VH-VL binders against Cytochrome c oxidase assembly factor 8 (COA8). Designs and how they scored, part 191

Target 1, 167 residues: Cytochrome c oxidase assembly factor 8 (COA8), of Homo sapiens (Human) (q96il0)
Amino acid sequence: APERGAERRDTAPSGVSRFCPPRKSCHDWIGPPDKYSNLRPVHFYIPENESPLEQKLRKLRQETQEWNQQFWANQNLTFSKEKEEFIHSRLKTKGLGLRTESGQKATLNAEEMADFYKEFLSKNFQKHMYYNRDWYKRNFAITFFMGKVALERIWNKLKQKQKKRSN
Below, E stands for the ipSAE of ESMFold2; O stands for the ipSAE of OpenDDE; V2 stands for 0.75 times the mean of E and O plus 0.25 times the DockQ between their complexes.

## First folded at step 21 (VH-VL)

Design nl3 (from nk10 with heavy chain S100T, light chain G99S; framework fv_ebronucimab; at its last fold request DockQ between E and O 0.59; V2 from the best seeds 0.75)
Fold by ESMFold2, look of step 21:
Structure nl3 (fold): chain C 167 residues (1-167), chain A 122 residues (1-122), chain B 111 residues (1-111)
Amino acid sequence: as target 1 above (167 residues)
Amino acid sequence: EVQLVESGGGLVQPGRSLRLSCAASGFTFEDYAMNWVRQAPGKGLEWVSGISWNSGDISYADSVQGRFTISRDNGKNSLYLQMNSLRAEDTALYFCAKDTRFFLGSGHFDVWGQGTMVTVSS
Amino acid sequence: QSELTQPRSVSGSPGQSVTISCTGSSSNIGSGYDVHWYQQHPGKAPKLLISGNSNRPSGVPDRFSGSKSGNTASLTISGLQAEDEADYYCQSYDWSLESWVFGTGTDVTVL
């Protein structure tokens, strides 16, 4: 349970964004970094006359964003958890407690922490290789459909010009 | 109604081939990854293979890698499984399953067919 | 055995609660991948019961609930009914195998 009285003094707004795109906005919006993934989510605009190609592009982008957000949220939690476990394990091996005599959390020096970073990178190397491969596959599809949507919009503008000339 | 209908199962001798088909209806087939899942008689579910919406990402269980080939024809709303070099251990009811996502690995299987039986026996 | 371990069977009387565990490894559930649950009645195709650890699709009674912690997911059936007698499978993705992995399956019996 949090400290009494101190929470009341700290309840003033302090930078946590409650971002909400304007109603009837005709644009995509980029929100603040997500608490867990530290990635900025895109809030996608859905036009009233969204074409089937535009809808597919939006769905591809939404799915890829969700996938990417989940991947990094999980990696950030794993990193934090394994870092604390590493520190605890090394302190235990050295015969040290989890707290210093001053009551602060005990920690490891920079050389010892470098061992953690090397171990984490090695353990997660293959996982990140698969992530990069999948990221490229997803973004290739997105880029391809961005091109198809762009061509569709050009064609519709040419059709509108031909329609005006025929009137 | 969203439906998946498998066909092409039957009785075959070891070493022979079969091709399974899955006909999809009631949804935009080309927007979803698709999967094959099998269940040997009296046994649990085993994922066999999956294919992304555009066939650009394909994966197989180790037990079938190199022998089975998954494919799809989005123009015909159909998923296929070519099964070569069949073994007795491949005897199972084969289900076609719709993923909820375009790409493999991040969705789940929201619609299943009733399955087609493959029996591999001497 | 499969990477996802479930008890072989669980029994309960009508109205009781039963819980089915699903234990994976660091390459699937332990990496934060979602767990999905499927119900299969004898002679029928599997049916999605729970997605995304705890999400109940439309038409699934609210007596079914799911959760996940660490390497373990759980499916709870509160207020067990005769129609709940079936096999139950958990599922997760395994990044190291690049494959979907199902649990070993649990036979739920209503006494």
Scores: ipSAE 0.738, ipTM 0.889, lowest interface PAE 0.8, mean pLDDT 87
Fold by OpenDDE, fold request of step 22:
Structure nl3 (fold): chain C 167 residues (1-167), chain A 122 residues (1-122), chain B 111 residues (1-111)
Amino acid sequence: as target 1 above (167 residues)
Amino acid sequence: EVQLVESGGGLVQPGRSLRLSCAASGFTFEDYAMNWVRQAPGKGLEWVSGISWNSGDISYADSVQGRFTISRDNGKNSLYLQMNSLRAEDTALYFCAKDTRFFLGSGHFDVWGQGTMVTVSS
Amino acid sequence: QSELTQPRSVSGSPGQSVTISCTGSSSNIGSGYDVHWYQQHPGKAPKLLISGNSNRPSGVPDRFSGSKSGNTASLTISGLQAEDEADYYCQSYDWSLESWVFGTGTDVTVL
C-alpha cells in the first residue's frame, strides 16, 4: 500500500468552523474550540434591522476574533513544530531512537521539557507582549462600541415609549 | 466605486517639507486602516506608513521614522502624509492604499490610488 | 527595512507555467503571517492578485495561484499570457518591526 505521504499542512487553513447556529436564533453562539487555535469562535447574530453602529461593532468583533484565531493557530503550529524538533534533537543527542522498545513515540522527561518551555517563552516574549498590547487595544475599542450600542438601544426604546404614549 | 486619489506631490528641494493627501470615496473610510506605499523610479514597492481606523495605531518604516507623519480625517474621508526633512531618496511615486481591516497588520491592500509623484532635487 | 526576497526576473513562453518565490524570515512569513501578492503593470498602480496566501479576489483569473510553506511563499502563473507581463510583489507583515514588508519584486516577461 503506497504510504500516503502525510501532506504536511504547514499552514493552518483559516478553517471556517462547520458549526452553524440555529437559523431562528437571535443570539450570538459559541462554537466548539477550533482545532488549530483551540479558541471557541463566536458566531455573531445579525439582526434584520442592524444599525450602522451595531454593524461596526460586529465587524470589529469579527476582525478581532479572526485576528486572535490566526495568531493562536500560528502560535500553536509553531509551538508544536519547535517542540517536535526539540524532542528529536534531544533524543538524537542521547543516542535514543524516536520510538521506544514498545513502539511508542519516545518522549523527554519533565525537566527536559521544562527547558523547552522556558526557551520557547523566552524566544516568543516580545511577540506575546505585542499580542497582549494589541489585544487590549482591540478589546478597548470593542468595549467602547458596546457602550455606544447600549446607549443607542436605550435611546431607541425611550423614543418608542414616547410615541406609544402620544398615540 | 471605491476610489483613492492622491494629491500634493511635486518638486521640492532637500530639507523642505511636503504634505500629501489622499481622498477616499465609495467605502466607509473610518472602518479601515490606511497606508502609504512609495515606489522610487524603476524600483520596487516600499511601505512607508500605516494608520489604524481610529488613529490609535500608527507605524512608520525606519527610513521615514521621525521625518514623516501620517494622519487621517475620517470626517473628510482623507489620509495625509506630512513629509519633513525631505531627502533625495524620498523621490518616489506615493500611493495611498486601503487596508481590508480596521487595524494594521491583519489585512491586505485591496485598493490603491494612482499615486502622486514626489521629486526631491536640488 | 527588511524585504522579502524575490527573484529579479522570471520568463516563460505563452502557455507555460512560471513560479515566483517569496522568501521571508521567522518574523514575517515564518511566523505564520499571510502573504499577499500584487501585480503591477508599467505605469499603473499595483493590483491585488492573491490575498491570504492563496485566495483570489474577484476578477483574478484562475491561472494565478498562491501557496506558502515555511518561510517561503510562491505565486504560480499557469498558462502564461502576454497580458501577464508585469512586476509582481509579495507582501507580508513583520511583527518585530510592526511594519508591512514587500518583496523585492519580480519582473515577469513573456517570451
Scores: ipSAE 0.875, ipTM 0.952, lowest interface PAE 0.5, mean pLDDT 93
ESMFold2 (binder alone), look of step 21: mean pLDDT 94; pTM 0.956
OpenDDE, look of step 21: ipSAE 0.860; ipTM 0.946
ESMFold2, fold request of step 22: ipSAE 0.720, 0.730, 0.720; ipTM 0.882, 0.889, 0.886
ESMFold2 (binder alone), fold request of step 22: mean pLDDT 94, 94, 94; pTM 0.956, 0.956, 0.956
OpenDDE, fold request of step 22: ipSAE 0.873, 0.875; ipTM 0.951, 0.952

Design nl4 (from nk10 with light chain S96T; framework fv_ebronucimab; at its last fold request DockQ between E and O 0.57; V2 from the best seeds 0.74)
Fold by ESMFold2, fold request of step 22:
Structure nl4 (fold): chain C 167 residues (1-167), chain A 122 residues (1-122), chain B 111 residues (1-111)
Amino acid sequence: as target 1 above (167 residues)
Amino acid sequence: EVQLVESGGGLVQPGRSLRLSCAASGFTFEDYAMNWVRQAPGKGLEWVSGISWNSGDISYADSVQGRFTISRDNGKNSLYLQMNSLRAEDTALYFCAKDSRFFLGSGHFDVWGQGTMVTVSS
Amino acid sequence: QSELTQPRSVSGSPGQSVTISCTGSSSNIGSGYDVHWYQQHPGKAPKLLISGNSNRPSGVPDRFSGSKSGNTASLTISGLQAEDEADYYCQSYDWTLEGWVFGTGTDVTVL
């Protein structure tokens, strides 16, 4: 559950990544969903005058995105493979073919498929628990540095205003 | 030039303690996870322990858990391994390795030190 | 000892292709974790050869290539040269151990 909302403010499809038109000093971009992970990658903008704090924050976010993309790409492939194996095994046990008379892949009913979903969740519970813990550790660090960058930017604006008023 | 230099190895009796150090230079030490890897004479590589960039995530191989303590001092660009209750099986060349990432588990070891030898015998 | 399985040794003539296998389990390579490869000459520290299954770092010759399928990764040395005579180790992450695991190591001999 925490992966759906922690640092990705709006993961809903309604225009989130496509609302942010380019500017002369552009911001980060949210791209289309990745084919394998189904996650929307952030394309990071590197400003010409990036501070050391800003650079570290960007690198933390880039690494976390790559880690997250990899995890879900792998889990999606595993899910698909194990789902097909489960269906094939249950159809074989029932003495049914893998294809219907029309050539379509045979499937199981909703109650039978619920058995697969429960089995998959149970089998992967510990792995996902470790993923959630690691996700929180990463996003806590990111949030902490977002705060530090925000304060740095406020201080820089105040210094620039003090210089301008002194001239 | 990126460099890792291990020190603190030596000959110790079983049950005693030793502290290894690794001095880092040529890169931003505080931005990377760090690892210890050992190699017994004539044997293969064995990962020992890793620590994330901010020390917030630490992991140990089962063979050393409870006896070894990894730590880092980002102000001194240094990684440490406190080795307690040493056994003959801990005899090895100990390498310091730089991870490519901030956190454990998603990177690779792109820079290695030359190693420091630890010998545990009577 | 936690380890990935590699052949003890592999040999080939100069110019020949040699492949080193690295077999893991469902908790490491089989969970989709990347495989990295290291080369170690006698008396030297290991050096990174392949990262992320197939990526060559700068300075690594094109004759080294890597791949991964299922629980097994492979390192291929095409056009074997005398300086390739060394030990080779694969590495992956194991989520059940929450740690890195190395392969048993392969001694490559150039005949």
Scores: ipSAE 0.726, ipTM 0.889, lowest interface PAE 0.8, mean pLDDT 87
Fold by OpenDDE, fold request of step 22:
Structure nl4 (fold): chain C 167 residues (1-167), chain A 122 residues (1-122), chain B 111 residues (1-111)
Amino acid sequence: as target 1 above (167 residues)
Amino acid sequence: EVQLVESGGGLVQPGRSLRLSCAASGFTFEDYAMNWVRQAPGKGLEWVSGISWNSGDISYADSVQGRFTISRDNGKNSLYLQMNSLRAEDTALYFCAKDSRFFLGSGHFDVWGQGTMVTVSS
Amino acid sequence: QSELTQPRSVSGSPGQSVTISCTGSSSNIGSGYDVHWYQQHPGKAPKLLISGNSNRPSGVPDRFSGSKSGNTASLTISGLQAEDEADYYCQSYDWTLEGWVFGTGTDVTVL
């Protein structure tokens, strides 16, 4: 019996988006959905004259993005794993094989799957609550700094206009 | 050079209070979460408390919850730990540790101080 | 369980490879939080050795490697040297505690 190679449980790689925007781009780019998180990563543009506030905003956005990617990648993996385990367990309890007579993957009915979803959501409720809380905190901070950066840009434009009028 | 310098440690009696300070230099202090980690003599590392970059998130280990208060002054590049109702089990070397991130839980501790010794004894 | 489980001690001869395990739970390592590793020499502050399961900071020798699978992380020291004699701690974040958790620590001795 060939030793079924231990399926290396693919730990969600810390998904640094492999998406490389064009080198001369002056804009943020949205990459394809990540394989694990299904979130589309944003590649943030770095201006040549990035202000400290702009840099802080960018870093906050980057960290938040990475945090989201990691959370959902892991959550999706957990979900998929637990779903498969649930299906296998339920089929076994029913005395059914993992494959139908036609060779298709045996599936559970919608009602049984609804039970799984309910249980999964219940089990992960607290985790999702913490995620939502932290998501709001992070996005509030980002929004606040977006406002600061906007004000800074306005102020800098006004100063430049004044300097041009004085010359 | 990135540096953390702890101070305020000493010998105290049980039930007394002590305030630790950590002075940060060489980096933008307000961009990072900060932590206190302690190590009892001959024991392992124990996380004590963490504070986010803007003090919006604060967390404590169960062992110090309700007794210790972490705070920071970003204008002074300083982290503090107010320790109240000290116990013998609080005897440890207390390290200030810089997080690599703004928020707790997503980074790692990339810079450590040398620690300040707190001894709680009758 | 508020601590990650490590072996108390690991020993090896110079040039050998040693591995330190770090076992967590579904609320930390098993929930997908990264594992970090620290080295601490006697009388010194801890030093970051590995970040994000397998990332080696600048200045850390390539003989140090980290991995993670399921609820367990591993630190491997290849080509053990006398200078590697130290305490090693794994670290992860526990979402239920909303705090960091350290491993129990492993004393690495070079024989």
Scores: ipSAE 0.874, ipTM 0.952, lowest interface PAE 0.5, mean pLDDT 93
ESMFold2, look of step 21: ipSAE 0.719; ipTM 0.889
ESMFold2 (binder alone), look of step 21: mean pLDDT 94; pTM 0.957
OpenDDE, look of step 21: ipSAE 0.862; ipTM 0.947
ESMFold2, fold request of step 22: ipSAE 0.721, 0.723; ipTM 0.888, 0.889
ESMFold2 (binder alone), fold request of step 22: mean pLDDT 94, 94, 94; pTM 0.959, 0.959, 0.959
OpenDDE, fold request of step 22: ipSAE 0.871, 0.872; ipTM 0.951, 0.952

Design nl5 (from nk10 with heavy chain L104I; framework fv_ebronucimab; at its last read DockQ between E and O 0.57; V2 from the best seeds 0.74)
Fold by ESMFold2, fold request of step 22:
Structure nl5 (fold): chain C 167 residues (1-167), chain A 122 residues (1-122), chain B 111 residues (1-111)
Amino acid sequence: as target 1 above (167 residues)
Amino acid sequence: EVQLVESGGGLVQPGRSLRLSCAASGFTFEDYAMNWVRQAPGKGLEWVSGISWNSGDISYADSVQGRFTISRDNGKNSLYLQMNSLRAEDTALYFCAKDSRFFIGSGHFDVWGQGTMVTVSS
Amino acid sequence: QSELTQPRSVSGSPGQSVTISCTGSSSNIGSGYDVHWYQQHPGKAPKLLISGNSNRPSGVPDRFSGSKSGNTASLTISGLQAEDEADYYCQSYDWSLEGWVFGTGTDVTVL
């Protein structure tokens, strides 16, 4: 099969999703993996009677998803760019061409590629540590509001039961 | 109308303290990160500090780290900047800025106050 | 003290186009963080002009446009008008500083 035109960009595009959930859904949807981040976006349902707590939870989840999508889209582009540069540099040092006789991109063996993976992780250690810390901060907030929404829903059910007994 | 109104600026001697306030109205204050930005006379904009919607994420510029403390009271729709050990280089117009996001780093500053002037001079 | 680099000033006649560059580093624009632009008239607070590299908020004339490539963002003012005379600042997030950085500012003069 011929090579499909992959989008090769200097930087990741800003948070976009091409998935369109069913028109008549009343549930959140998990779409296919995004081309750049390789993460599956959630497409959020907005109910007609969304409470203030439910709205805040949805907005927190939406913002966190966009942040996460952008981080990994950018890291994936950087990874691909630096991987190609590493391979090109090592092939040139070995006196080898950038393409095989069949026209495919030349590459390095697994032991040689391990050097790239270690170097990339070392270069990005602090950035990923800050990402992990921020991820936990965001998800603690989301979990807190999931709990508040759950309690709100239980309270509403209890009030409905008490009103039915009184009537 | 979305508004941010800064107060608490003034003339103060080096080594002393001031506390700036920013009163917010017209939006759900607790849903947004907030920032302080300063501008020395005739100079450009310098970010000073930011605080996430729930105060769980706070950051400072190196120039003020350890001397300034940002805080917020979501019940009063207010943002604060406690400025200790003031120096002449802290002389600036201090703006309060609303972030477009809950957390620091992924938004932009969509609403600004008019600023409050802080002058540090003997 | 990290800052995004902008030209000190740019001049143009009415109707001309001017472009303001904003150059960052690998820890801010080069990491893929968005660039935002603010306009500041003398004695006024800054006003958001462009967000997310190229988005114009409501009320911003379409003669303002933005773009980003690599470590550099650009703001273009097409068809300069007298009211465009102001200072312009770019902004991005810097992960290594864990904070926002502004550009050095550009004074746009309409001749």
Scores: ipSAE 0.735, ipTM 0.892, lowest interface PAE 0.8, mean pLDDT 88
Fold by OpenDDE, fold request of step 22:
Structure nl5 (fold): chain C 167 residues (1-167), chain A 122 residues (1-122), chain B 111 residues (1-111)
Amino acid sequence: as target 1 above (167 residues)
Amino acid sequence: EVQLVESGGGLVQPGRSLRLSCAASGFTFEDYAMNWVRQAPGKGLEWVSGISWNSGDISYADSVQGRFTISRDNGKNSLYLQMNSLRAEDTALYFCAKDSRFFIGSGHFDVWGQGTMVTVSS
Amino acid sequence: QSELTQPRSVSGSPGQSVTISCTGSSSNIGSGYDVHWYQQHPGKAPKLLISGNSNRPSGVPDRFSGSKSGNTASLTISGLQAEDEADYYCQSYDWSLEGWVFGTGTDVTVL
């Protein structure tokens, strides 16, 4: 019997989305959903003359994105694992096999799964509350810096217009 | 060169207060969370407190909660730890540690100071 | 738990491989938070050795490797050298404490 190779539980690699935006693009791009987090990563544009304020905004956005990706990747992995364990445990308790007579993966009914979801949400409630709080804090900071960058850009445009009028 | 320099340590009696300072150089101080970590003589590392880049988030270890106050002055590239109601168990080398990220909990400590010794003794 | 569990000491001969385990809980490593490793020589400040479970900073020899599985992380030192004699600490973030937690530390001795 061939030794079923221990499936290397792929720790969710920090999935650098292989999505490469077009080189000539001057805009942020949204990639496909990440396979672990299911979040769409943003590929941030870096202008040649990026201001320190723009750079800080970009870094804040990037860190927040990475934080979100990691959180949901881990949460989804945990959810999937616990769900599978729950299903296996319940099937075992029922004296049912992991596969149906048709060879399909045995599943639980909607009511049983509702119990799992309720339990999972209850168990992770505090974690989700902290996440939500921190999400708001991070996004508030980002939004604030977006405003600053917008003002800086307006100011720079005004200065350029004044310089053109004086020449 | 990125550097952290702690100061303000010394010998104090129980119940007294002490203020530690950490001077940062060689990096954009306001872009990183900062931490205090302590090490009692012959013991392991203990995280004490962390502060986010903009002071919007502050966290403390249970052992120091309500007694210590972390703060920062980004204009001075300085981190502070106000330690009140000092106890013998607070005797430790206190390290200033730079986080690799803006916010607490998403990075790692990439730069450490040499530490400042705090001794609480009668 | 306020600390990650490490073996108190690990020893090996020069050229051998040693592994340090770091066991956490469902509120830190088990929740998928990254593990970082620090090396501390006697009388020195800690130095970052491994970040993000397995990433080596610049200047860290390739003989140091990190891994994580479940609620346990591991630091492996291959080809143990005399200069590797130090204390090693794992670190992770604990969401329930809203703070960082260190391992109990492991003293690595080269025999």
Scores: ipSAE 0.874, ipTM 0.952, lowest interface PAE 0.5, mean pLDDT 93
ESMFold2, look of step 21: ipSAE 0.719; ipTM 0.885
ESMFold2 (binder alone), look of step 21: mean pLDDT 94; pTM 0.962
OpenDDE, look of step 21: ipSAE 0.862; ipTM 0.947
ESMFold2, fold request of step 22: ipSAE 0.724, 0.729; ipTM 0.884, 0.888
ESMFold2 (binder alone), fold request of step 22: mean pLDDT 94, 94, 94; pTM 0.961, 0.961, 0.961
OpenDDE, fold request of step 22: ipSAE 0.873, 0.874; ipTM 0.952, 0.952
ESMFold2, last read: ipSAE 0.715, 0.713, 0.723; ipTM 0.882, 0.882, 0.885
ESMFold2 (binder alone), last read: mean pLDDT 94, 94, 94; pTM 0.961, 0.961, 0.961
OpenDDE, last read: ipSAE 0.872, 0.873, 0.873; ipTM 0.952, 0.952, 0.952

Design nl6 (from nk10 with heavy chain S106Q; framework fv_ebronucimab; at its last fold request DockQ between E and O 0.58; V2 from the best seeds 0.75)
Fold by ESMFold2, look of step 21:
Structure nl6 (fold): chain C 167 residues (1-167), chain A 122 residues (1-122), chain B 111 residues (1-111)
Amino acid sequence: as target 1 above (167 residues)
Amino acid sequence: EVQLVESGGGLVQPGRSLRLSCAASGFTFEDYAMNWVRQAPGKGLEWVSGISWNSGDISYADSVQGRFTISRDNGKNSLYLQMNSLRAEDTALYFCAKDSRFFLGQGHFDVWGQGTMVTVSS
Amino acid sequence: QSELTQPRSVSGSPGQSVTISCTGSSSNIGSGYDVHWYQQHPGKAPKLLISGNSNRPSGVPDRFSGSKSGNTASLTISGLQAEDEADYYCQSYDWSLEGWVFGTGTDVTVL
């Protein structure tokens, strides 16, 4: 149950979660959506008697969460940046300024924006294919170790039952 | 002491094979991805290949794909590079590097060996 | 083979600051991947200097700092010292190559 403080960043989407769980928690906590990735971070509990197997599972989950948060933070930033660039380019082609006479940002209608959405998805298809493949590889490892931890806990429970019976 | 020791380098003729080894000690080898990086004499660093902690994710530089095979034996704390169909361009000092992460692509190389020299010439 | 672009050499007098640029592409630094920096003295293995764009590992002097913006990362050596004379390499992951790419390397000379 680590204590986490809020932070403000001027740059980079790779920032750490700003959620701060209770100081003396014995459970994992799910925080609010991260500002950049829009993913809810898990704040992992570290028990006093964490087994080596439990520690490896926790580290695999922590690394995968960090990887996932970085990927989507970067994709969200890229999406926003390329969207603004597309709008800017199309407004210039139409002979329009970036802002209306009232000072509000000029925009494109939904039909005009459809070209952007199609272009973005096509451009990022291969990257997302690699992300999905890597996601499955990571989650297979996590699931495998979740099974091993579950078996370890069952064994320890049976071992304690055997000790209790003999005592 | 965290340590990586490469071996298996030498002088070989083009078209021949070599197998490099990297012995790891002082850390939990099976919890980290591992990489090979090479440096031709007087040149810069070139990443060659990487392997995830469980061998489930393996990548090669285009220059070696199809000719080199990376592998690991977590029971022996060892990383390997089988180099087939060697070319003069493969002449370099080959480093073993420990990744900071289980999987490829998110970490940095925090521990390096001193390298083993491979010379390919006729 | 894809490489990150660095200046071939940079020089400065003791006590001055020098900055090494590292420029990538849309498939590596431009996709938001972290940049790491390594120092290599002659005849030695590379040593991690900066990780995660700006994180300085324990034992690395305060005069080394890093930053990243857009497709470009920078390593700054403030208060240049004689022992800083070495080669410096940046590194990033490239999703399209599914592998690591290093920079071309920068030879730092202390005048």
Scores: ipSAE 0.732, ipTM 0.891, lowest interface PAE 0.9, mean pLDDT 87
Fold by OpenDDE, fold request of step 22:
Structure nl6 (fold): chain C 167 residues (1-167), chain A 122 residues (1-122), chain B 111 residues (1-111)
Amino acid sequence: as target 1 above (167 residues)
Amino acid sequence: EVQLVESGGGLVQPGRSLRLSCAASGFTFEDYAMNWVRQAPGKGLEWVSGISWNSGDISYADSVQGRFTISRDNGKNSLYLQMNSLRAEDTALYFCAKDSRFFLGQGHFDVWGQGTMVTVSS
Amino acid sequence: QSELTQPRSVSGSPGQSVTISCTGSSSNIGSGYDVHWYQQHPGKAPKLLISGNSNRPSGVPDRFSGSKSGNTASLTISGLQAEDEADYYCQSYDWSLEGWVFGTGTDVTVL
């Protein structure tokens, strides 16, 4: 009996998107959707003369992005796993095999799957509430710092104009 | 050099209050969440409380919820733990721990202080 | 469960490999939160040993390795040395508690 290789439960590697923006780009880039989270990562541009405020904003955005990626990657994996387990359990209860007579993967009907979705959402309701709360907090902070950076840039432009007028 | 220095520990009677302080140096204090971790004599590590970089998120262990208050002063590079209604089970070495991230739950504790001893005894 | 489960003690001879397990729940390790490991020598503050399941900070010897699978994380010390005698703690975040959780700790003794 061939030893069924222990399926290495693929923990979602913190997959740094292999997408590398062009080195000469002065803009943020959006990568392809991550295979686990299905979120498109943003590659943040780092200016040569990045101010401390700009750096902090960038770091906040990066951390928030990583947080989102990790959350959804794990949530999607959990969802997929639990869905598969649900299907298998339900088929077993029905006395049905995992494959149809035609060799196709046995599926549940839409009503049964609706039950799964309802149960999954109910089970994860609190987790989603916390996520949503924290998402708003993070994005509020980011937005606030975006405003600060914008003001800083305006101020710096004004100072430069004044200096040019004085010379 | 990155350093955390705890202070304010001491001997107190049950029901009394104590305020711990942690002075941070060598890093941008306002960019990191901060935590208190305690260790009772001969026991393991217990997370006590955490505060995000901007104090927007605060969390407590159930064992200290409603009795302890974590706060920070980013202008002074200082973390505080106000401990009220102290109990014998609060006797521990209290560590200040720096998170590697702005927000709680995403990072790890990369810098620890040496701790300050709190003894609650009659 | 408010704590991650570790064996109380692990012992080995110099040069041997020892493994410390850290078992969590669906609200921490099993929910996909990373596991971190700390080393604590007697009378000293904890020191970060492994971050993010398997990442070694600078200055940590390569004989230390971390892994995670399902609800369980593992710290392996290969080529055990006398200086490795310490307490080891795993750590993860629990979303249901909205807080950090430590393992019960493992005393590693070098025989």
Scores: ipSAE 0.875, ipTM 0.953, lowest interface PAE 0.6, mean pLDDT 93
ESMFold2 (binder alone), look of step 21: mean pLDDT 94; pTM 0.960
OpenDDE, look of step 21: ipSAE 0.851; ipTM 0.942
ESMFold2, fold request of step 22: ipSAE 0.726, 0.723, 0.727; ipTM 0.887, 0.887, 0.888
ESMFold2 (binder alone), fold request of step 22: mean pLDDT 94, 94, 94; pTM 0.959, 0.959, 0.958
OpenDDE, fold request of step 22: ipSAE 0.874, 0.874; ipTM 0.953, 0.953

